VHH binders against Adducin-related protein C1289.14. Designs and how they scored, part 22

Target 1, 324 residues: Adducin-related protein C1289.14, of Schizosaccharomyces pombe (q7lky2)
Amino acid sequence: MLSKKFTPLSLKNAAKCINNSLRSTYAITGVNLTRGLATNSKVDPKTYAPKPEFSSIAVREMLRKSCLHEFTDEEVATRIELAAAYRLFGLEHWNENILNHLTAKVEEPDGTASFLINPYGLRYGEITASSLIKVDEDGNIKHPGVTGDVFGINRAGYVIHSAIHRARPDVKSIMHNHYPYAAGVSCVKHGFLELAQTSHQSGPVTYHDYHGIVVDKGEQKSLAEDIANKDILILRNHGIITAAESVGAAYYLMYQFLAATEIQTHASANALGDMNNLFIPNNKLVEKTFDVTREKHFSGAKYGIKELSAYMRLLDDLDSSYRT
Below, E stands for the ipSAE of ESMFold2; O stands for the ipSAE of OpenDDE; V2 stands for 0.75 times the mean of E and O plus 0.25 times the DockQ between their complexes.

## First folded at step 14 (VHH; framework vhh_7ocj_1)

Design dd3 (from cc1 with V101I Y105F; at its last look DockQ between E and O 0.55; V2 from the best seeds 0.00; counts 0 for: pae E 4.2 > 2)
Fold by OpenDDE, look of step 14:
Structure dd3 (fold): chain B 324 residues (1-324), chain A 122 residues (1-122)
Amino acid sequence: as target 1 above (324 residues)
Amino acid sequence: QVQLVESGGGLVQAGGSLRLSCAASGFTFDWYAMGWYRQAPGKQRELVAAIYRSGYTRYGDFVKGRFTISRGNAKNTVYLQMNSLSVEDTAVYYCAAGNEILFEFRGDFDYWGQGTQVTVSS
């Protein structure tokens, strides 16, 4: 009986078809996220300065440096003292902005004289011993310090100092400012009055007429003639100069004189327009006081030495960076 | 010793000129304003001219540009150039040293000279 062998039909064929289709290349249109060109703002509000070389960052970087190792001990000392004087002027607001000048003579190893002066552009509160610029008698830079290559010097201002330094070899330091009370005194015909004891130690003052900002050779000569052997020169309609045998002496002269000009101003105001309301010491008494205080070393040291030293200690307590 | 020594006085005709000098010694000249005063017989002493330490000059009202005061720093000397002299200018002229303000407002002086006679004839 008929065992019909059902032959199992061959399942082979189905595999082929699947492969082709789906390569739908979704061209991911790369959204070129135009990275918004961060407009590299050329100006950084945190660091911007009108001139990059005068920026806080640039100036601080310069002032971190010291060049004191390049100088003699005597020059280093002079630089530190002069820097201190600048800082003290700044603290007392004796300076007009970045103007005015303090100079000190330095003896070179060859016996010639050089002079230290401030970079024209630093605040007085920024001045360090290394920042001071060394110049010759003509104002040519011999050593720029750490900032002089950027700031240079005020040559017009130096001309006045140069004239006096040349005329007065006994003078080591010259200080100049436009302190308002002193400038006020320079604008009145009777000039400076020694109304209080503060002024009786400073010595006699001399005067120089106003010729404008430009100092020519003729004016240099007249400056030398006018200052003569005096330590205080009143520049009419301009300001004050102190000239002395040391930085400390020049500083203390300035202190006493400026204080005296304030006293004169206050006394004048309190007189209410009547000169009879003033107590005015006789010049004989003023002279006597001066002789005792200046000639007899009343302080127990050379004039200005204790005074500058005391205020250098103050600076050390506040900010000792002037020493570097 | 402090001294102010006047010289240059004398007899002159009206319209003439004299130059007075005052030599100062015994004090620091730079501390003082300098002045000339005069005193005629029977009259009060009056300011003729003053020169302040600042160089500012003042004159009596009667001077009217006829006189000039000047200071010689190197010689501690003050001068009074008197031109166009009149009989009314006859007086003893005194040199004085003092404070500018005291000169002007109080007539106080630290030092005085002995005076020099100036006589102007008609």
Scores: ipSAE 0.704, ipTM 0.856, lowest interface PAE 0.7, mean pLDDT 90
Fold by ESMFold2, look of step 14:
Structure dd3 (fold): chain B 324 residues (1-324), chain A 122 residues (1-122)
Amino acid sequence: as target 1 above (324 residues)
Amino acid sequence: QVQLVESGGGLVQAGGSLRLSCAASGFTFDWYAMGWYRQAPGKQRELVAAIYRSGYTRYGDFVKGRFTISRGNAKNTVYLQMNSLSVEDTAVYYCAAGNEILFEFRGDFDYWGQGTQVTVSS
């Protein structure tokens, strides 16, 4: 059991810090300030929310509903898998509040492609298959999911996904986060190092330079060029992206790569500031390990299928509501 | 079989320029950092330049902006553009492939080329 991932005290402290940061930002820019005695409002401590439509009661009522009957079987399966991935990212603390995004491609009955993404305003732990918003390549909403027009999508966050989906028709799912060990690796000049067997299973990585938090058309083009035909893109000074042919593959690649960046961090610390203390494997051996672990016969299934399935069973034991 | 084949060496006048190439085969180029070492007669082999898979470049102190390393992944080739050459740059130049840490700290690489002679005349 991975007790540090589920300990109540550490989870509560993380949520508290994130909520305080959001409140501080909101107080600086977003509050509607009026003279107190001129507003005759009564706050109910049990039901209050900064906006009524964002309240726990309102949101829970929306998330209880299902719209899955409106979709094809393969879209429903994709929605369930992507919702599971959101829940797993939340459990692992691979997300930064509501800002990161995971996407999955679905094929419409007319043969065109659409993309699923989270509503901008839900925690990853609140995502359900029916809450996912379906958009076209440009981010225009084709189906709002059960939250309707309450949240919408984070268009700035979607731009990175859109750039890669356009360039890579083979990619069905793209996942992104700023996990501290991976973000740390994105800040070093030598980049990712294949130091341990877990690291060897991630495969070759690509890199993209930091241009600030706004992604313009020029950066969208360079994102597509930089990832090329690979599955992992390190965003320098930022975070990482996995891109794969299925939700399970993108999820499990993220799992493996984040573990590998944590290993690199610990190995570097154990070297006591002297990289001559590291055992460096031969790159031919690293490549061989990657090839072997990606063969279907190594695990008995396509990459990511058994792994996502195992963790969907974990979610079912904890809270199966992602399936609605 | 892994091969690193250097080319582009030869005789050049001081102050001149030369472009070295190293064609790689027998391994997947994307898995390797690439670099150049040189060795003059009676001297130890020393790092000239390295280019990491990340695109980061490293140069020996003696280069001081005169050389530029680059890689063409589509052509499985690493290049060294050498400008403002002096007689002290006369050496055999070797292509090398390995992990980034090996270029940074150790000089102990997975593969070496046969070398190409660079001779700079006064």
Scores: ipSAE 0.317, ipTM 0.714, lowest interface PAE 4.2, mean pLDDT 83
ESMFold2 (binder alone), look of step 14: mean pLDDT 84; pTM 0.864

Design dd4 (from cc2 with Y52W; at its last look DockQ between E and O 0.57; V2 from the best seeds 0.00; counts 0 for: pae E 4.3 > 2)
Fold by ESMFold2, look of step 14:
Structure dd4 (fold): chain B 324 residues (1-324), chain A 124 residues (1-124)
Amino acid sequence: as target 1 above (324 residues)
Amino acid sequence: QVQLVESGGGLVQAGGSLRLSCAASGFTFDWYAMGWYRQAPGKQRELVAAIWRSGYTRYGDFVKGRFTISRGNAKNTVYLQMNSLSVEDTAVYYCAAGNEVLFEYLRSGDFDYWGQGTQVTVSS
């Protein structure tokens, strides 16, 4: 089992080995075999990428640009918050490389809704407010962001988000991942258990059966039915979704729920295969804890606002470029 | 005010079927696993069936595939379909709500809410 604290040194070594192989091939022939219309040029080990438009230099040049002046203040705020959430997911290693996705709704002046999502090809740690792609409900690009000439969206990944956004006008942000402890809980029949105080902020969870990686119209309808009016959907044999009225709320709910699934994993293991070895709270107390934390605004602000704000300050200390 | 109200009990001949319902009000149904217990005169209360929030189910050994528990979350109702009834199934049937793990004890549990019960009488 690999901790998310570890830098993936094996990926760096693999990239170096691949580059050496490609350089040898190019040096012998002088033909660029990784491009469709080849020219006779040498591979530069410092700048090589499988496609030049994916190179660090090309991508960083795009990400230095801002398009925020083109948007309303509300959209700019939403873009900054969602970009922060992407960066925080990356820091926590909650994402799978460039996969999974976070979305946020933007209300257009004409009353229609649009949705922000990451460019498919950027790491979560590269996301900026200007790099976010705006799509309509069907996933058609309305504004490509600053990387849109190179990166589009993962349409297959967007389908789950659009199904829920369509059914839930109250939801501003939807976040999805395959975090191992949550994915593990999605694989057990009895599902998520209310065991520790951390768990009790989630609200009642819902479940959706696995139908493969392709989501058709029928499954989109059942996704919407299964989440109903709740905040958490467990995708059996897959992962989880949080849905909330703000980016901060969706983010903090994810934070708390992922921690809760890890607690359940450890508690279950410590019970030595016998659930009778667990101390179990009465669900009256669970419901009271949820009410205090989520509905009574125990923190003194709406759920997730202080918590996202605190971690945006962490991001600002580390690298404030998500605000671009 | 919290209520669990059982219905669908009554008199039935051996080999017959009944469907029990338990309507919940005054609490958030989605927070609870739901189950059915029964108690015959002179006997201890025993678990008949339980259904977790996840849809996971447990049955008492005496059920032997004859009963099916289900829940309708939209209607805040839990159901018990009882088939192939015998005289030994005569009892008061109680609806219960609580944490899922407490239903692992098929004999009894410390539950948050109980219904008043519905009588099932099976004649031979």
Scores: ipSAE 0.276, ipTM 0.705, lowest interface PAE 4.3, mean pLDDT 83
Fold by OpenDDE, look of step 14:
Structure dd4 (fold): chain B 324 residues (1-324), chain A 124 residues (1-124)
Amino acid sequence: as target 1 above (324 residues)
Amino acid sequence: QVQLVESGGGLVQAGGSLRLSCAASGFTFDWYAMGWYRQAPGKQRELVAAIWRSGYTRYGDFVKGRFTISRGNAKNTVYLQMNSLSVEDTAVYYCAAGNEVLFEYLRSGDFDYWGQGTQVTVSS
């Protein structure tokens, strides 16, 4: 009757599972994404210019400024008119790139004469009244306008204007360009021909020989002699000058002359190399037309005043920024 | 009144020289090309020399470098320097004013103004 007492085996051995939580610090080797140093490309493609001072941003900033409050009403008016003429030249593509010059005389309060000229580097379409540079008769800057400190003036070009201004106190404005048709006329021995009525209002023309780009004192004298009392000077192998009593007159003279050179070109082409195919107006009629249009104020105003005014209104419709 | 007044003509021996002048008045000289024509007895009027407002010049074939036309704008005068004159140069010389194109195609009848002429006689 062997009551074998089954002693309950004490399950003690709670093995302390040492939770050695080996926090394997996965050193996330932070891939230093070397932020590729975006090599801050020193060149911003949106604003880059060959010279930063000539950039769109820099030029626009300058042209937003106005210095008109510094001048007399008369000078302000002259600046606006001359700026308009520059814009019109640009609009009609009469200018050669950034070259050529339009000038206007300004009477200073002390009675001396100063002259307005374009900054050498602006497109004609960028010219504003405040951007025009005031110079003395020798081309020294009296007032740089809002852009003249950066662009300066073309002194070589001004020498021609200066010579004529000195010789012609009656002239307020001088305009010069290299318009291809006019330059073409300047390259032929026969010169300009008043074939059509358009040319009859501009008056007689005169000529000056080509001496290259450098104008010395001797050439200044010869320029003065050659222009004499005429309003249009053809520079052989070079271009054209109009000189007149107002900006409007100088502008309209340029308009008529350039149009006339186009007519001469077309007529010559259509004549097929035979001058007998041309209708030639009698010079008496040319004189008569000139007298009526220039002396009798055919337009009802001084020469060029209505014409410039009309196209200033056009500019106002397109872009009035030339006024500031 | 429009006038072209020639002067400087006369009698000269062969090989001699004359200088003709034409003074213009009564019209705007600056609009006109100027020229000299001549007419010998029994012959047609012919171009001697022309000068454009541009300064371009043209000469008759018989001139052969002997004559020079020039323009004095300040005096509204055109000149013809004639050197090495021959008996064949004997003629009445006329000053003319007109368009440059007229001088090119020699439409003498279409010129605006003519002088009265000056006699040039070259003796042997």
Scores: ipSAE 0.666, ipTM 0.841, lowest interface PAE 0.8, mean pLDDT 89
ESMFold2 (binder alone), look of step 14: mean pLDDT 83; pTM 0.859

## First folded at step 15 (VHH; framework vhh_7ocj_1)

Design ee1 (from cc2 with T28K; at its last look DockQ between E and O 0.48; V2 from the best seeds 0.00; counts 0 for: pae E 3.2 > 2)
Fold by OpenDDE, look of step 15:
Order: structure tokens, then C-alpha cells, then sequence
Structure ee1 (fold): chain B 324 residues (1-324), chain A 124 residues (1-124)
């Protein structure tokens, strides 16, 4: 019932105070459009780059900086190891120009996983611990490092890594390249052959069919299925992936596998197209060799630890800048 | 102990189908290419089918699309689906484990492991 009479508040009075025409003489301060003489900055031959942000000067300036103080000791260690691996790939020419990727998982203080990846545009020889970009599982940048704001990441490449990291919580590091001998193996139907002692140390390999450059969600699933519990994935008509429990393990696994693919290439060439010319080790020997070299901790340390450490010392002798 | 145990053989009429199974145990199955050979009475052992670790498959010339080899990863088992069987397919079928190269040059004597075989008889 209750009829509450919304009384029409009287909008009366605000008419008056229109008047006074203060002719404020807007002194048109002649904005001297100093035509900023586009100083046709003459190209300096000493510093010229196709893109100034990618110049030697700009990149060096970025790489002089360190952001390691922002991270946990564990992350700092991982960054240094991963940076070392990148430098080693560069030294060995395992990488295809600025392409390919090495990733390492980092545990955040909140228990979530992040991943380190290279800036897309640096030579592997330029990569430093601080230059590495931290991303989430979807490839979103969590921390750009000292270079990520300029270079960003290769998202297409990361999708492969992300798929495997999601499928393999036991894997800390994934390394991918298109090394010609390994890529060659990926292009033949019989695949990787256990021809020599070096080959046997790599462990079991698995295969994934080529679906092109773009990895969709379906392919991510298939990648996860194909890699299963194996540490080496051969991407047909593409390249190879190593996945392991540490950066050192992933690195050394890559070393062993690439060496094995070189052996296969040379053996195949020397066989003159006739497989009957090959000495073929029996698989019992393959298993035995693997067990001794991998399962029994033949080196006296975890797989890849001594090997990475040795070559980190080499890097220190050559250029220790990867540590910053 | 290493074992390859074949099963699924038997008597079938011409035009019929059989599925052979080979259960592997006692070795690291992932290291091996797997295959099927057959030996008919008075004939030499011949390759029927092979499956490499890469997933690549090979077949004997007589197969002509009638047979399919596959691997079951979870059960360390290899299968041979045989369709459109003929009297000429009557043989003992053997499972073999070895490397890919052995299957490429078809040297049956060099394989790491052999099953005991399963008899397949196709009646007219």
C-alpha cells in the first residue's frame, strides 16, 4: 500500500553567474615547432644494426646486467647450469642458428613450476644466467630476465617443451635441436640403430610423427603419449629431444645421442648401402652396456653431473659471463 | 628367464582369420624390434612381419596386405592379425626379438630370442 510521495526536489536556481568575459588574451605562445630536425642520423657503420635494439651495443648493455639477486639460490643454480648448456650447444654447433630450445624447470616458492627458456634472438654464445626468461606452463612470461622485454620467446618451440614438462613431472630439463646427423636419423624408417657402445648409452628412444611447425593441443597430447617414460624423443623429419632429471643429465644425454647418430651416419656410409656390411651387436650387449653406464651410476655421480661440470670449467676458462 | 610365448594359432578355414600373440618376458622389451617368421614343412623359415622400435613395419611379399603386425607396449606383447588366410599359410609361426638390422637383412639365425612357435593350419 504505502504510497510514499517522492517529492519533486525543485531544480531552481543555478542560473546566474554567467557574466564576466575575462578576455584572457591567450598569448599564442608561438609553439616554435622546432621541427625537430630529424637529424638524419647518418648510419654509423661501426654500430649499425638492422634493428637498433638488436645491435651489439644494445645487447651488450643488456647482458652486462644481472638479476640473479631476485631469485632463490636454487633458481640461480639452475639458471647458471642452463646458461652453460646453451653455451656448450653453441660451442659444439648443436643449435640451428638462433632456433631450438633448452628448458629447465624451476620450483617457485609457492610450489608452482616455472620454466626457463632462451630469449629468441640471442646467439647461444651470448646467453647468460640473467638473460634466461622465466615462463609459466602456457608460455607467459613471469620474469623477462635482462633480455626478455626485447627478444621475447619462441612460443611455437615452447609448446613442445611445455607438453613434455606437463606429461613428465620427473623431467627437469628438456633439450631440443636439429643436429644434422640426428635429424638424418629422424628421416629414415628404421630410425636409430644400436651400432656402437656410444649408442647403447643413450637408452631407449621413442618416436613422434611430423605434424608441421605448429603444435596444436592434439599434438601436445600425442607428444606426451609418444615420449611416455623415455628420455629421448625422435621427432620424425624434424629433430630430437632429450628429457632428463637435471640440466646436466639432459646435456650429456644429448651429447651421447648426437655422437651415436654421427656413428650411425658414418657406419651407414661405410656400409655402402648394404646393411650386411655392418657388424651388429646383439641386444644383450646393448642392455648390458646401458645397465653399466646408466643404471649403476658408472661415473660415481648422477648422470651428467661430472660431464656438465667438466665443461662448465671449460666455459669458465673461455668466457665466464654465462654465470651472470 | 627370457621367454617369448606364442599363442593364437590353430585350425582355420580358408578365408578365415587368426590373431597371433607373442608375450615377451625376461628382457627389456623396448630395446627390441619384434617380428614373426613362419616355417612350412619342407620349406625355409621366412619373414612374415616385423615391427621396429620406430614403429616401422615390414612384411613378407606373400602377405599382400592380409596381415598386420602391432605392438602392445603395456604388456610387452606383439600381435599378428592374419586375415584372408589360405592353405599356403599353413606353417609354424615363430616370434622373434632382435635389432632392426637383423630384420632388414633377414638373417634369422642371428636373432637374440625366438619363441617355440605356434601351429597355424588352414584347411581348404
Amino acid sequence: as target 1 above (324 residues)
Amino acid sequence: QVQLVESGGGLVQAGGSLRLSCAASGFKFDWYAMGWYRQAPGKQRELVAAIYRSGYTRYGDFVKGRFTISRGNAKNTVYLQMNSLSVEDTAVYYCAAGNEVLFEYLRSGDFDYWGQGTQVTVSS
Scores: ipSAE 0.739, ipTM 0.871, lowest interface PAE 0.7, mean pLDDT 89
Fold by ESMFold2, look of step 15:
Structure ee1 (fold): chain B 324 residues (1-324), chain A 124 residues (1-124)
Amino acid sequence: as target 1 above (324 residues)
Amino acid sequence: QVQLVESGGGLVQAGGSLRLSCAASGFKFDWYAMGWYRQAPGKQRELVAAIYRSGYTRYGDFVKGRFTISRGNAKNTVYLQMNSLSVEDTAVYYCAAGNEVLFEYLRSGDFDYWGQGTQVTVSS
């Protein structure tokens, strides 16, 4: 663990970076924040926004557009699935305002990989397939989508995703949040416990120590090493990550794992301060439950496909605009 | 076929050290917390040390900082470094695999797998 610590001078430099991080992340995106200010000089109480380019009318104008005709069928499908996942995270309150991020890999026609991520400034409930920004591994914008000229990406937030995508070519989608029950489990030394059937679908989890809000090159390497070939990474004192071969799989694994952390929280509280009050499953049954539930035959489709599809129908009943 | 095979036991003088190893095969090692129990003649089996899948470690009260448990998941092996041994540490040491919560208790019969044990004898 000594290789993961910052030096005393590095810690003071990190504190300076953290104190300026909000402003610098806007600057890093390359968006000209002064663009459009002069065009909205009059204050209208019904339409005012702190910046005209962030106003409801400006954002809604951008979001009604579609750029899907510019992409392959496969990319369009991935954009729709990822936009649905963003909407579902918002409905479940798994996000923190506009923070945290979900990514999905897109295979370019030339065989290279690109990655989709939310514009930094939209609520998860505002995300559409066309609003997603396409970046390379380093976070450089390859296609801004319909809002990316205004919002850009959160490069600091993308670093965790890029570290894992580089190490795991088998992973299509990475999802991250700070959901309180999962964040709570990330704060306890015992970690995640196999207590209930819902928990047993997760498989082995992995852990990564907290190094502060700034992620340097050394931490990127240790993130990749810590998740290894597994699907779940618990970020101690922080949150969690799921990584999977499809958007649906990453989403449904998150759904199941967050429920499992809530179950652990309730079971631990109900134990009245004594873990002897818990019924403990046999781990042979834990392995069997995982094998049974993750097998394609039992669901009739690959993991997460039916489950994402069902909740896309829920979104369609509520507001199908994520498909735009 | 499941196996937990202990090694590294033997005779040592008081104040000395031993390193126990437990090689696991025939099950999914990463799915289990691992640990060590011991049993001296006429005593109940008692927890020596455990290491959870999270890396968290737990020790019996009698250990008092003298022992260290670790695991090598790539090698499917759990280790117990025992320092400052005394005659009271003389016992058969057993490797165990199971749910993390079981290592919070003296419940020797509830684990999924046990090794055959290795004798540790500390002479005065």
Scores: ipSAE 0.442, ipTM 0.779, lowest interface PAE 3.2, mean pLDDT 84
ESMFold2 (binder alone), look of step 15: mean pLDDT 82; pTM 0.846

Design ee2 (from cc2 with L102Y; at its last look DockQ between E and O 0.61; V2 from the best seeds 0.00; counts 0 for: pae E 3.6 > 2)
Fold by OpenDDE, look of step 15:
Structure ee2 (fold): chain B 324 residues (1-324), chain A 124 residues (1-124)
Amino acid sequence: as target 1 above (324 residues)
Amino acid sequence: QVQLVESGGGLVQAGGSLRLSCAASGFTFDWYAMGWYRQAPGKQRELVAAIYRSGYTRYGDFVKGRFTISRGNAKNTVYLQMNSLSVEDTAVYYCAAGNEVYFEYLRSGDFDYWGQGTQVTVSS
């Protein structure tokens, strides 16, 4: 019953002493707002861009520059390889406009790890070794390259890469895209199917549930758990990730996996809605094929090295500017 | 040598629970969807549960939420938690490994590997 009357503490009087004095007449010198005559610079139809900093002229000027002399030979090599991978993604139309990301780990002289990523705004066909942005594990820019000050990075996209890089010190390169056939596979419950020889070469795949565009710390942990020791991560209702020991390996793994998803799509279509129409390979053959193609150094070189090299030669024939 | 070894079967009273385990060895577990089938005396073998590499699970119509299939943290093990067991659940339960597609169209003869089975008996 006890009605204790908490008495309203009397927030009294601190009114007083706003003393008057110092009317220092700072003569507001009339900053002649020289209305910078917005020189109504007539839009030049030849050079116009929605943002001048993203114009063809501005971007070309940036991309003419090289900052490779600032880096170690190892980093320069990594930059060139990663730039090549970006150009190849562009040529193959694996990228969704400007949204996807390829990253590569760089070891700093002090032993710390940095990561290379694309400027957010360049077409993949524009990417050069010098245009790549160096970031730390948290996505802070360590070196902007020749374009990073203007374009910056997609931090949301990098969070996924960062999570995997942290979880997988053995991984040097991570590649992500939303290639329609692969994304299609990510949208079905049974997921990726081992239907053809091409499929078997990709290796085991793992899956991660869709949580939206924003990856929080909890999701980073779950990503790390889900990828485990696998090199292919299917992001449900989203896209795919390849993670590998080199840029070349990540690239070729992506190539093989995307090709496999196309095969799955075509096979599914040709099956006319009846799975009984599919020839399903025995999983013993799947294992055997993978062992022969991946474990026994089928190519005579490390995985992805010959494949990336071959297509770097193609790029050299087409446009070697990715090297600068 | 490839082996699927089932365990956890036995005699249980109606309404009781069992947890079956299947330990796989001799093959790369990551390539395989895993599942449980059962065969009662005089009946055809039927799918109980399957878990795909994607983590997708499917169940026979008779399961009605009573059973749960899962992959263990232990290397190459699949589990079947069976709750609310009935006399009709009496059967030999078999572990199977194969392609996801085999589970989709229920062709038990196409599976790569089978266990020897474990007897589950539910008494009234």
Scores: ipSAE 0.668, ipTM 0.844, lowest interface PAE 0.8, mean pLDDT 89
Fold by ESMFold2, look of step 15:
Structure ee2 (fold): chain B 324 residues (1-324), chain A 124 residues (1-124)
Amino acid sequence: as target 1 above (324 residues)
Amino acid sequence: QVQLVESGGGLVQAGGSLRLSCAASGFTFDWYAMGWYRQAPGKQRELVAAIYRSGYTRYGDFVKGRFTISRGNAKNTVYLQMNSLSVEDTAVYYCAAGNEVYFEYLRSGDFDYWGQGTQVTVSS
């Protein structure tokens, strides 16, 4: 610390992670403080990081901690589910390293809504239930999770999520990515085609034009209008969004839809560039399949519950730390 | 029971305008691309305009910017605004529903649903 004595008794471990950000400011002219930790030391290949606060050691120390005791049972459950979804996105490589976002709504005891989102700076594979940041509708941090204020949120990325959450009180979870096959479909004028059985769970998809990385107030309104009451929004020249009543539903819908966009990509190539070579399934049967799988709970549980649960068991076999 | 019901046709003077509507019932409108075809006496049925679920629109070459297709998903209705009408636009206009691919390449018999048509007559 530059000028203040560290208080070591009751908050030492949490304070260590937070205070690492102050190392670079120790040196001052006329006072012999130890700046040599950064300037007089040879770079150690085993421990070097571009910024010490972001190092593997510093980040892993924060992620070992839990703050789940601070939250309601509903919020804890939602945090575990969303952290699992982040881990599964990372395992599938549906993310662009630390970019893009998944959100989930938590209803506060007073009836207002708060939202969980990843810290901007963690890989999806590092997310834990305690690392998730809780924000209000406008993206102001209400609880920073165990990463403290080190990472914060990507405000530009959150705006898309908040626009939809604001317009859709029925939606608990919104998931977004730029997966190449889905981004590719977002670039074609005919859009998404329900070509194979995998595609039939999507429902009617919706579309929104791309107008840049920053989303202003007018575009927030058009996002809400464009998704309407549907579950999938294709962001032209950008990527896609799923919106659903549970984290499991949003995750499994994403799983199915990304596979469907890959199928469409391959089918289009196999058609030798001539869309007239495609067998187009009967729309009535596609709609019936959607009803059975999504609305009638074909699996015997609400959409996405069994599917998320199965893949949470996979995560538990690999690394259960997302539950922390 | 599926129905496509066209309305808004009639007699109009050359240079005038008409707005056609097609109300859909008995199916989920959001699953379908929609379009308009026309058939004049002694001619083959031809594409006038289509609007895909994605919002992408297509027009027959003869439209030359005079017509605009739109859809109101909340009302399960597709519209065709026709301006600067000429005698050559006289035809029966049919509403169609189907997959987007059908509006690119396929004969009219491949569509899932057709309306009964509405007569448009342009007087010189």
Scores: ipSAE 0.364, ipTM 0.730, lowest interface PAE 3.6, mean pLDDT 83
ESMFold2 (binder alone), look of step 15: mean pLDDT 81; pTM 0.829

